# Designs tried in a protein design chat: VHH binders against UPF0284 protein YN1551_0030. Part 28

Target 1, 347 residues: UPF0284 protein YN1551_0030, of Saccharolobus islandicus (c3nj62)
Amino acid sequence: MIKEYYGAETFILNKDFAYILVIGTTDVSLIPGLTIAGATPELTHFTPAADAEYVLLGKCKSINTIPVSPTGIPTPALLTRASLSFINPLKIVVNAGSRILPKIPYIDLQGEPGKDIRKQALSMEKVNNIMENSIKLGEELSNEYELIMIGESIPAGTTTAMATLLALGYDAMDKVSSASPDNPKELKRKVVEEALRNLPTDSLQRLAKVSDPVLLGVAGTSLGFKGKILLAGGTQMTAAAAIINEFDKNKLKDITIGTTKWIVEDKFADMLSLAKQVGVKVLASMLDLSISAYEGIRAYEKGYVKEGVGAGGSAIMALVRGVSNNTLVRKIDELYSELVGSNNLHI
Key: E = the ipSAE of ESMFold2; O = the ipSAE of OpenDDE; V2 = 0.75 times the mean of E and O plus 0.25 times the DockQ between their complexes.

## First folded at step 10 (VHH; framework vhh_7z1x_3)

Design v04 (from u06 with G50S; at its last look DockQ between E and O 0.55; V2 from the best seeds 0.00; counts 0 for: pae E 4.2 > 2)
Fold by OpenDDE, look of step 10:
Structure v04 (fold): chain B 347 residues (1-347), chain A 122 residues (1-122)
Amino acid sequence: as target 1 above (347 residues)
Amino acid sequence: QVQLVETGGGLVQPGGSLRLSCTASGFTFSDYAMNWVRQAPGKGLEWLSSISYSGGSTYYADSVKGRFTISRDNAKNTLYLQMNSLQPDDTAVYFCARESYWRDTGKPFDYWGQGTQVTVSS
């Protein structure tokens, strides 16, 4: 139920671990500007907080309901919570830069929300804060853990990931994933092309211009951590790996990306190629949600959402420990049922 | 390239009915949830109805519940909206829109048709 790429090995993951969720926002999520009654782009600023709250509490506090699509497709946090429920690891929420702060305990990297990458995403001061503090966090985690899994929650993070990869010299145009079956490539391309204009020569300055706080937080945490790291995500974590590689060329040997089959099988992206370029190993959970009783869950098989909040990595962790696909789907359905029953759908 | 084309709009008297169609091309229609939204003069966009990729699930705004019915024919790449008991306040441009997950782009829909005018007047 797990596919291995580029020499990835699953046995390394059969240890106690801490789940680290790095959250933040980027104003890139506001760029489309389409507003319908009851929904504004600004709602995306609540997503990281809501995801974090749901993973820890099973409910949201920052918003009335968990984020879902109009047809009831839930946040990947649901998958994450389901998978982690079989393991119950230490869960730490790390705020790299969220406009809305979660109403739960969290570690603050003293960063800031990312701004429009077409201008300047982050100040150098805040970039330094994120990197320094996340490195310290990683170091501290090393005192207790030999393995950590890092997830992310940041809307429009695939766009900033693409910009980041390109800024670091990788061939990443039109290769990052999307939360939709089809990839809004044109919109991403335009934004990223503008963002890549007049890049500074310094790598850190380039990241300050076109990256986001979450990528930096993930990278810093990884750089500081001395043990094995599972980066739970898709192309965003590939970008994080690229950042890591920029600072420490030997670090990737201890890093594996854990993702979903929907990411690696995505016809409109090329995560594996990106991973290969970066030089990072990949594990993909082959979780089959087609057997789910709920349309909103089965929609994942059609290419909706695909990743987020460490869903793929979490599934991998559960599967490595002997949890079956059927058992996972049953738990997912259970949690979804609770959500639907409570009318906790946020449209 | 993704294309959505709405048809079926027109002038109708209060209490009348219309059936809108949206023909999709440039993507695998059966893989996507679809939506109807409208925009009345001087007002913002209003979500009306959604249908899952298979058609197995449908959703409605309170404003149209019981009057409007969303359906789809995946073999024909067509989305439908049956509108009954039309009222003057239903006057608007009606759009079909392909659903996207808002976490990705900050919007619930990624592609729209050009819209079709529906006017309800005596």
Scores: ipSAE 0.383, ipTM 0.731, lowest interface PAE 1.6, mean pLDDT 91
Fold by ESMFold2, look of step 10:
Structure v04 (fold): chain B 347 residues (1-347), chain A 122 residues (1-122)
Amino acid sequence: as target 1 above (347 residues)
Amino acid sequence: QVQLVETGGGLVQPGGSLRLSCTASGFTFSDYAMNWVRQAPGKGLEWLSSISYSGGSTYYADSVKGRFTISRDNAKNTLYLQMNSLQPDDTAVYFCARESYWRDTGKPFDYWGQGTQVTVSS
């Protein structure tokens, strides 16, 4: 139920851990003037806050429901909550720079929302704040934990991840994933190519120009932490690992990316090539959602969403503790039915 | 190249019916949820209806619920909107839109058709 790549091992995951959810926004995700009326709110601005609220509380405060597509495809936060319900780790929300703040306790890294990477994503002041405060957080967590799992929520984060990897010298063009089945590479490529013009020579200045607050927060927390780290995410976590490697060449020995099968098997991206280039180990959850009663959940098998909010890593943590695929799917279906209601999945 | 082409618009009297079609090409149609959106003269975009990739689930805006029916034929790569009990307020350009997932680009729809005009008048 778990595939191992590049020497990744599962036996170290049977330890007490804290789940760290780093949230933020980037202007790369803006929808210029688009309004969608009806039952589903416009989700981009509220997604990180709503994801954090849902994972912690089982309900959102920032919006009426959970982040969900017009056709009922839910945020991966639902998958994360389902998996973590069998473990109940300490859950910590970390605000790296979100436009909408969650209505729950969080640690603030004193960052800012990312701006347009074609101009300048973050000021150096805010980059320094994020790095200093996230490193301190990682150091503090080391006092209580030998293992942490770090997830992310940031719309358009695969675009900034591609820019980050390329700015650090990795062969990443067109290799990041998409939450859409048919990865819209042309838009991502155009934005990133413009962002990469006239890069500074200094690595931290490059990151200030083209990265995002969440990647920096994930990287800094990892740099400060002295134990084992499961980076719970997809191709964005290869970018986080690349940042980590830039600032501590020996840190990656303690880091594994935990992701989903939909990421590693995605024919429109190349997660494993990115991980190999960076030198980071990978575990993939083989969770099979085809047995779900709900079409909105089964859509993941079609390549919608694929990863986010630690869905793959949290499934891995449950699986190594003996939770079966059937049990995980029953819990996912239970949560889905409570939140959206039981709809006939055929017309 | 992804292409969405709407047909079936036209002039209809109040209370009448029209059936819109949207023919898709350049992608695996059965992998995508699809949507209908309209724009009345001088107004913003209004989402009307969504259908899951298999056709098993449908969703409607309150303004059209009970009057409009979304459907799809994955063998023909075609999305439909059956519009009944049309009223002058339904006059708009109607667009077929392919559902994206907002987490990538912040856009709920990544490809649109050119639109088809529906005019409801005496």
Scores: ipSAE 0.299, ipTM 0.704, lowest interface PAE 4.2, mean pLDDT 88
ESMFold2 (binder alone), look of step 10: mean pLDDT 88; pTM 0.887

Design v05 (from u06 with W102F; at its last look DockQ between E and O 0.60; V2 from the best seeds 0.00; counts 0 for: pae E 4.6 > 2)
Fold by ESMFold2, look of step 10:
Structure v05 (fold): chain B 347 residues (1-347), chain A 122 residues (1-122)
Amino acid sequence: as target 1 above (347 residues)
Amino acid sequence: QVQLVETGGGLVQPGGSLRLSCTASGFTFSDYAMNWVRQAPGKGLEWLSGISYSGGSTYYADSVKGRFTISRDNAKNTLYLQMNSLQPDDTAVYFCARESYFRDTGKPFDYWGQGTQVTVSS
């Protein structure tokens, strides 16, 4: 039910852990595509707050609707909440730089929302704030935990991840995933090519120009933490691992990426190539959602939503503790039914 | 290359009916949820209706519920909107849109057709 790559080991995961969800926004999500006047791309700024709220509360406070698409496909936060319900770890929300603040307790890294990477994503002052405060958080967690799992929520974060990997010298063009089965590469490529013009020579200055607050927060927390780390996410976590490797080459031995089968099997991306280049181990959840009663859940099997909010890593954590696929799907269906029933979207 | 082409618009009197079609190409149509959206003169986009990738679930905005019916034929790669009891307020350009979850793109819909004009006038 768990596939191992590059020497990844599951036995280290059966320990007490804290779940760390790092949230932020980037103005890259506002860059126009082929859109009609009156489109509301600003709604993407609510996603991190809504995801964090759902994981912690089982409901959203920052949006007036449920975290389900117009046609019934739920946020990956639903998968995360279902998996974590069998474990009940400490859950910590970390604001690295979100335009919309969640209406729940969070740790603030004193960062800022990422700006357009074609110009300058973050000021050096805010980069230093994120790094200093996230490293301190990782150091403090080391007093209580030998293991942490870190997830992310940031719209357009695969575009900034590609820019980050390329700025650090990795072969990452067209290798990141997206939220659609056929991965819309051309817009991402154009934006990233513009961002990579005139890069500084200093690594941290490069990251300030083209990265995002969430990748920095994930990397800094990892750099400060002294135990084992499960980076729970997809191709964005290869970028986080690349940042970690840039500042502490010995740290990656303690790091594993935990992801979903839909990320690893994505024929329009190449997450495993990115992980190999960076030198980071990978575990993939083979959770089978085809047995769900709900078409919106089964849509995950088609690659409609591949990863986010720690969905793969949380499933891995439940699976290593003996929670069966059938039990996980039953819980997922239960939570989905509660969400859909509360808003009556079907007629 | 994803392509969506709407047809079936035109001029109709109040109370009349029209059936819009959207022909899809360049992707596996049956893998995607599909939606209809309209834009009235001088106004923003208004979501009207959505349908799951299999056609098993349909969704409607309150403004069109009971008057409009969304359907799809996956064998023909075609999305439909049957519009009944049309009123002047329904005058707009109607777009077929392929759903994406906005996490990655910043938009709930990643590909759109060119639109088809519907005009309801006495």
Scores: ipSAE 0.237, ipTM 0.677, lowest interface PAE 4.6, mean pLDDT 87
Fold by OpenDDE, look of step 10:
Structure v05 (fold): chain B 347 residues (1-347), chain A 122 residues (1-122)
Amino acid sequence: as target 1 above (347 residues)
Amino acid sequence: QVQLVETGGGLVQPGGSLRLSCTASGFTFSDYAMNWVRQAPGKGLEWLSGISYSGGSTYYADSVKGRFTISRDNAKNTLYLQMNSLQPDDTAVYFCARESYFRDTGKPFDYWGQGTQVTVSS
């Protein structure tokens, strides 16, 4: 139920691990001009907080319910919570730069929300804060854990990931993933092309211009951590790996990306090629949601969502520990039923 | 190229009925959830109804629940909206929209039709 790429090994570790969720926002999510009643781009600012709250509490505090599409497609946080319920690891929420702060305990990296990458995403001061503090966090985690799994929650993070990869010299144009069955490549391309104009020569300054706080937080945490790291995600985590590689060329040997089959099989993206370029190993959970009782869950098989909040990595960890696909889907369905039973949908 | 074309709009008296159609092309229709939204004069866009990729699940805004029915024929690449008990407040341009996931783009829909005018007046 797990596919290995580029020499990746399954984490058959009967050891405790910590789940680290890095959250933040980028104003890139505000670029699309279409707004509808009850569903404005600004609502995306609540998504990271909501995801974090749900993973820890099983409910949201910042909004009435977990993020759900108009037709009931839930945030990947649902999958994450379901998978982690079989393991119950330490869960730490890390705020790298969120406009909306979660109403739960979290570690603050003293960053800031990312701004439009066509101008300047982050100040150098805040970039330094994120990197310094996240590195310190990673170091501290090393005192207790040999393994950590890092997830992310940041809307429009695939766009900033693409910009980041390109800024670092990788061939990433039109290759990043999408949360839709097909990929809005044109919009992303235009934004990224403009963002890549007049890049500074310094790598950190490049990142300040076109990246986001979450990618930096993930990278810093990884750089500081001395043990093994599972980066739970797709092309965003590939970008994080690229950042890591920029600062420490030997670090990737301890890093593996854990993702979903929907990411690696996405015909509108090329995550595996990107991973190969970066030089990072990949594990993919072959979770089959087609057997779910709910349309909103089965929609994942049609290409919706695909990743987020460490869903792929979490599934991998559950599967490695002997949880069957059926058992995992049953848990997902259970959690979903609780959601729909409350008759609360948030668009 | 993705294309959505709405038809079926027109003038109807209060209490009347209309059936809108949306024909899709340029993508695998059966893989996508579809939605109806409308825009009244001087107002913003309003979500009305959504239907899952298979048609097995339907969703409605409170404003149209019990009056409007969404359906689809995947073999014909067509989305429908049956509108009953129409009221003057239902006057608007009606759009079909392909559902995306807002986490990626910041918006729930990625493609729209040109819209069809519905006017409810005595």
Scores: ipSAE 0.676, ipTM 0.867, lowest interface PAE 0.9, mean pLDDT 92
ESMFold2 (binder alone), look of step 10: mean pLDDT 88; pTM 0.891

Design v06 (from u06 with G106S; at its last look DockQ between E and O 0.68; V2 from the best seeds 0.00; counts 0 for: pae E 5.1 > 2)
Fold by ESMFold2, look of step 10:
Structure v06 (fold): chain B 347 residues (1-347), chain A 122 residues (1-122)
Amino acid sequence: as target 1 above (347 residues)
Amino acid sequence: QVQLVETGGGLVQPGGSLRLSCTASGFTFSDYAMNWVRQAPGKGLEWLSGISYSGGSTYYADSVKGRFTISRDNAKNTLYLQMNSLQPDDTAVYFCARESYWRDTSKPFDYWGQGTQVTVSS
């Protein structure tokens, strides 16, 4: 039920852990790819707050329902909540730089929302705040835990991940995933090529120019933490691992990426090539959603969404504790049925 | 190249019916959820209805629920909207739209047809 790559092993994951969800937004999510009248790009900025609220509370406060497509395909936060319900770890929300603040307790890294990476994503002041505060968070967690799992929620985060990997010298063009089955590579390539013009020599200055607050928050928390780390996400976590490797060459031995099968099997991306280049181990959840009663859930098998909010890592954590695929799907369907029992599925 | 082409619009009297069609090409139609959206004169876009990739689940805005029926024929790569009990307020350009998941983009729909005009008037 779990596929291992590059020497990853599951036996280290059956320990008490804290789940750390790092959230943020960037103006990259506002760049138009199609001319669509009536779409409200700014609504995307609510997704991280809504995801965090749903994972913690089982309902959202920042919007009327969970993030969901017009035809009922839900945020991966639903998968994460289902998986974590069998474990009940401490859940900590970390604000790295979100325009919409969640209406729940969170740790603030004193960052800022990312701007357009074609000019300058973050000020050096805010980069330093994120790094210093996230490293301190990781150090503090080391007093209580030997294992943490870190997830992410950031709209358009695969575009900034590609820019980050390229700025650090990795062969990443067209290798990141998309939540859409049809990866919008042309727009991503155009935005990233423009962002990469005239990069500074200093690594942290490069990251300030083209990265995002969430990747920095994930990397800094990892750099500060002394134990084992499961980076729960897709191709964005290969970018986080690349940042970690840039600042501590020996840290990756304690790090594994936990993702979904839909990420590692995505024929329009190449997550495993990115992980190999960076030198990070990978575990993939082989959770089979085809047995779900709901088309909105089964859509993941068609390549919708694929990963986010720690869905793959949380499934791995449940599976190593003996929770079966059927049990996970029954819980997912139960939570989904509560969603469709609401009249409002529009976001 | 992804293409969506709407047909079936026209002039109809209040209380009348029309069936819109949207023919898809350039992608695997049965892998995508599909939607209908309209734009009335001087107004923004209004989402009307959506249908899952298999056709097994359908969704409607309150303004059209009970009057409009979305369907699809995956063998013909065609999306349909049956519109009954039409009223003057239904006058609009009607668009077929392919669903995108908004997490990676700010846009719920990544490809649109050119639209077909529906006019409800005596």
Scores: ipSAE 0.212, ipTM 0.691, lowest interface PAE 5.1, mean pLDDT 88
Fold by OpenDDE, look of step 10:
Structure v06 (fold): chain B 347 residues (1-347), chain A 122 residues (1-122)
Amino acid sequence: as target 1 above (347 residues)
Amino acid sequence: QVQLVETGGGLVQPGGSLRLSCTASGFTFSDYAMNWVRQAPGKGLEWLSGISYSGGSTYYADSVKGRFTISRDNAKNTLYLQMNSLQPDDTAVYFCARESYWRDTSKPFDYWGQGTQVTVSS
């Protein structure tokens, strides 16, 4: 139920691991789109907080609606929570730079929300804060854990990931994942092309210009952590791996990306190629949601959402520990039933 | 080149009915959830109804629940909206929209039709 790429090995450790969810926002998520009544681009700023709250609490506090699409497609946090329920690891929310702060305990990296990458995403001061503090966090985690899994929640993070990869010299144009079956390639390309104009020569300065706080937080945490790392995500985590590699060329040997089959099988992206370019190993959970009782869940098999909040990595962790696909889907269905019971969909 | 084309709009008296159609092309229609959205004069966009990729699940705004019915024919790449008991407040441009996931984009829908005018007036 797990596919291995580029020499990846499944994490079969009898050791406990910590789940680290790095959250943040980028103003790239505010870039032009039609909004409907009750829905503005600014609503995306609630997503990281809501995801974090749901993973920890099973409910959201920062939003009044269920993090479900108009047609019932849920946040990947549902998959994450379901998978982690079989393991119950320490869960730590790390705020790298969120405009909306979660109403739960979290660690603050003293960063800031990312701004439009066409101008300047982050100040150097805040970049330094994120990197220094996340490195410290990683170091501290090393005192207790030999393994950590890092997830992310940041709307429009695939766009900043693409920009980041390109800024670091990788061939990443039109190769990043999307939460839709069909990537909004044209819009992303336009934004990223503008962002890549007049890049500074210094790597950190380039990242300050075109990256986001979450990528930096993930990278810093990884750089500081001395044990094994599962980066739970798709192209965003590939970008994080690229950042890590920029600062420590030997670090990737301890890093594996854990993702979903929907990411690696995405016809409109090429995550595996990107991973290969970066030199990072990949594990893909082959979780089959087609047997779910709910259309909103089965929609993942059609390419909706695909990843987020460490869903793929979490599934991998559960599967490696002997949880069956059927058992996972049953739990997902259970949680979904509870979630949609309120009939308060996010629109 | 994704394309959505709405048809079926027009003038109708209060209490009347209309059936809107949306013909899709340029993508695998059966893989996408579809939605109807409208915009009344001077007002913002309003979500009305959504339907899963297979048509097995339907969703409605409270404003149209019991009056409007969404359906689809995947073999014909067509989305439908049956509108009954129309009221003057239903006057608007009606759009079909392909659903995206809001966490990745700034909008819940990634492609829209040009819209079709529905006018309810005595």
Scores: ipSAE 0.642, ipTM 0.853, lowest interface PAE 1.0, mean pLDDT 92
ESMFold2 (binder alone), look of step 10: mean pLDDT 89; pTM 0.894

Design v07 (from u06 with S100T; at its last look DockQ between E and O 0.73; V2 from the best seeds 0.00; counts 0 for: pae E 2.2 > 2)
Fold by OpenDDE, look of step 10:
Structure v07 (fold): chain B 347 residues (1-347), chain A 122 residues (1-122)
Amino acid sequence: as target 1 above (347 residues)
Amino acid sequence: QVQLVETGGGLVQPGGSLRLSCTASGFTFSDYAMNWVRQAPGKGLEWLSGISYSGGSTYYADSVKGRFTISRDNAKNTLYLQMNSLQPDDTAVYFCARETYWRDTGKPFDYWGQGTQVTVSS
């Protein structure tokens, strides 16, 4: 139920681990589009907090309910919580730069929300804070753990990931993932093209211009951590790996990306090619949600959402430990039923 | 290229009915959840109804529940909205919209039609 790419091995994941969720926001999510009355682009600012709260508590505090699409497609946090429920690892929320702070315990990297990458995403001061503090966090985690899994929650993070990869010299245009069955690439492309204008020569300065706080937080944490790392995500974590590689060319040997089949099989993206370019190993969970009782869950098989909040990595962890696909889906359905039963859908 | 084209709008008296259609092209229609939204004069966009990719699940705003029915024919790449018991407050431009997840771009919908005008007046 797990596919291995570029020499990835699953046996290294059969260890106690800590789940690290890095959260933040980028104003790229606020780039104009049609919005629904009562649902402004600013609602995306609640998503990271809500995801973090749900993973830890099974409910949201910052918003009335977990994020759900108009037709009931839930946040990948649902999959994450379901998978992790079979393991119950230490879970740490790390705020790299969120406009809305979660109403749970979290570690603050002393960063800032990312701004529009067409201008300047982050100040150098805040970039340095994120990197220094996340590195320190990684170091501290090394005192207790040999393995960590890092997830992310940041709306529009695929756009900043694309910009980041390109800024670092990788061929990444139109290759990042989408939360849609098809990939609406035009908006991302335009934003990224503009963002890549007049790039500074210094790598860190380039990242300050076009990246986001979460990518930096993930990268810093990874750089500081001395053990094995599972980066739970798709093209965003590929971008994080690229950042890591920029700072330490030998670090990727200890890093594997854990993702979903929907990411690696996406014909409108090219995560595996990106991973290959970066030089990072990939594991893909072959979780089959087609047997779910709920349309909102089965929509994942159509290409909705695909990744987030460490869903793929979490599934991998559960599967490596012997949890069956059917068992995972039952748990997912259980959690989803609780959501819909309470009529707590948040659009 | 993705294209959505709404039809069926017009002038109707209070209590009347209309059936809107949205014809989709440029993508695999059966893979996508679809939605109807409207915009009344001077007001923001309002979500009305959504339907799953297969049509097996439907969702409605309280404002239209019991009056509007969403359906789809995937073989014809067409989305429908049956509107009954229309009221003056239903006057608006009606749009069909392809659903996405806002995690990606910050938007619940990634493509829209041009809209069709519905006017309810005596």
Scores: ipSAE 0.770, ipTM 0.906, lowest interface PAE 0.7, mean pLDDT 93
Fold by ESMFold2, look of step 10:
Structure v07 (fold): chain B 347 residues (1-347), chain A 122 residues (1-122)
Amino acid sequence: as target 1 above (347 residues)
Amino acid sequence: QVQLVETGGGLVQPGGSLRLSCTASGFTFSDYAMNWVRQAPGKGLEWLSGISYSGGSTYYADSVKGRFTISRDNAKNTLYLQMNSLQPDDTAVYFCARETYWRDTGKPFDYWGQGTQVTVSS
């Protein structure tokens, strides 16, 4: 139920862990600016707060329903909550720079929302804040845990991930994933090519120009943490791993990316090429959602969404503890039915 | 070369009906959720209806519930919108749109047709 790449092993995951969800926004999600009345219009900037609220509370406060598509395809936060329900780890929300703050307790890295990477994503002051505070968080977690799992929620984060990897010298053009079944590469390529003009020579200054607050928060927390780390995400986590490698070349031996089959098998991206270039190990959840009673859940098997909010990593953590595919899907369906039963979904 | 082509628009009297079609090519139609969106003169885009990849689930904006019916024929790569009880405020350009997922790019739809004009006037 778990596929291993590049020497990844599951035995390190059978320990108590904290789940760290790093959230933020980037103005790249507004390129081009688009509003459509009646079609999830608030989701362009509310998703990180809503995901965090749902994972912690089982309901959202920042919006009336969980983030869902017009046809009922839910945020991967639903998958994460289902998987973590069998483990009940400590869950920590970390605000790296979200425009909409979640209405729950969170640790603040004193960052800022990412701006348009074609100009300048973050000020150096805010980059330094994120790095210093996230490294401190990782160091503090080391006192209590030998293992942490770090997830992300940031709309348009694959575009900033591609820019980050390219700015650090990796062959990443057109290799990041998409939440659509195919991959709308033209927008990403155009934005990233413009962002890469006139890069500074200093690595941290490059990241300030083209990265995002969440990648920095994930990387800094990892740099500070002394134990084993599961980076729970898709191609965005190869960018985080690349940042980590830039500042501590020996750190990746303690890091594994935990993702979904939909990421590693994506024909329109190349997760495994990115991971190989960076030198990071990968585990993939082979969770099969085809047996779900709900089309909104089965849509993941068609290539919608693919990953986010730690969905793959959380599934891996449940699977290594003996939770079966059928049990996970029954829980996922139960949570989805609660949304339909409470009329949170438009049907 | 993803293509979506709408047909079936035209001039209709108030209370009349029209059936819009959208023919898809360049992708596996049955793998994608599909939607109808309209733009009235001088207004923004308004989502009207959506349908799951298989056609088993349908969704409607309150403004069109009970009057419009979305359907699809995956064997013909075609999306439909049956519009009944049309009123002057239904006058708009109607687009079919392929559903993406906003988390990747911040956009709910990635490909659109050119649109078909619907005019409701006596």
Scores: ipSAE 0.605, ipTM 0.860, lowest interface PAE 1.8, mean pLDDT 90
ESMFold2 (binder alone), look of step 10: mean pLDDT 88; pTM 0.890
ESMFold2, look of step 11: ipSAE 0.527; ipTM 0.828
ESMFold2 (binder alone), look of step 11: mean pLDDT 88; pTM 0.890
OpenDDE, look of step 11: ipSAE 0.738; ipTM 0.895

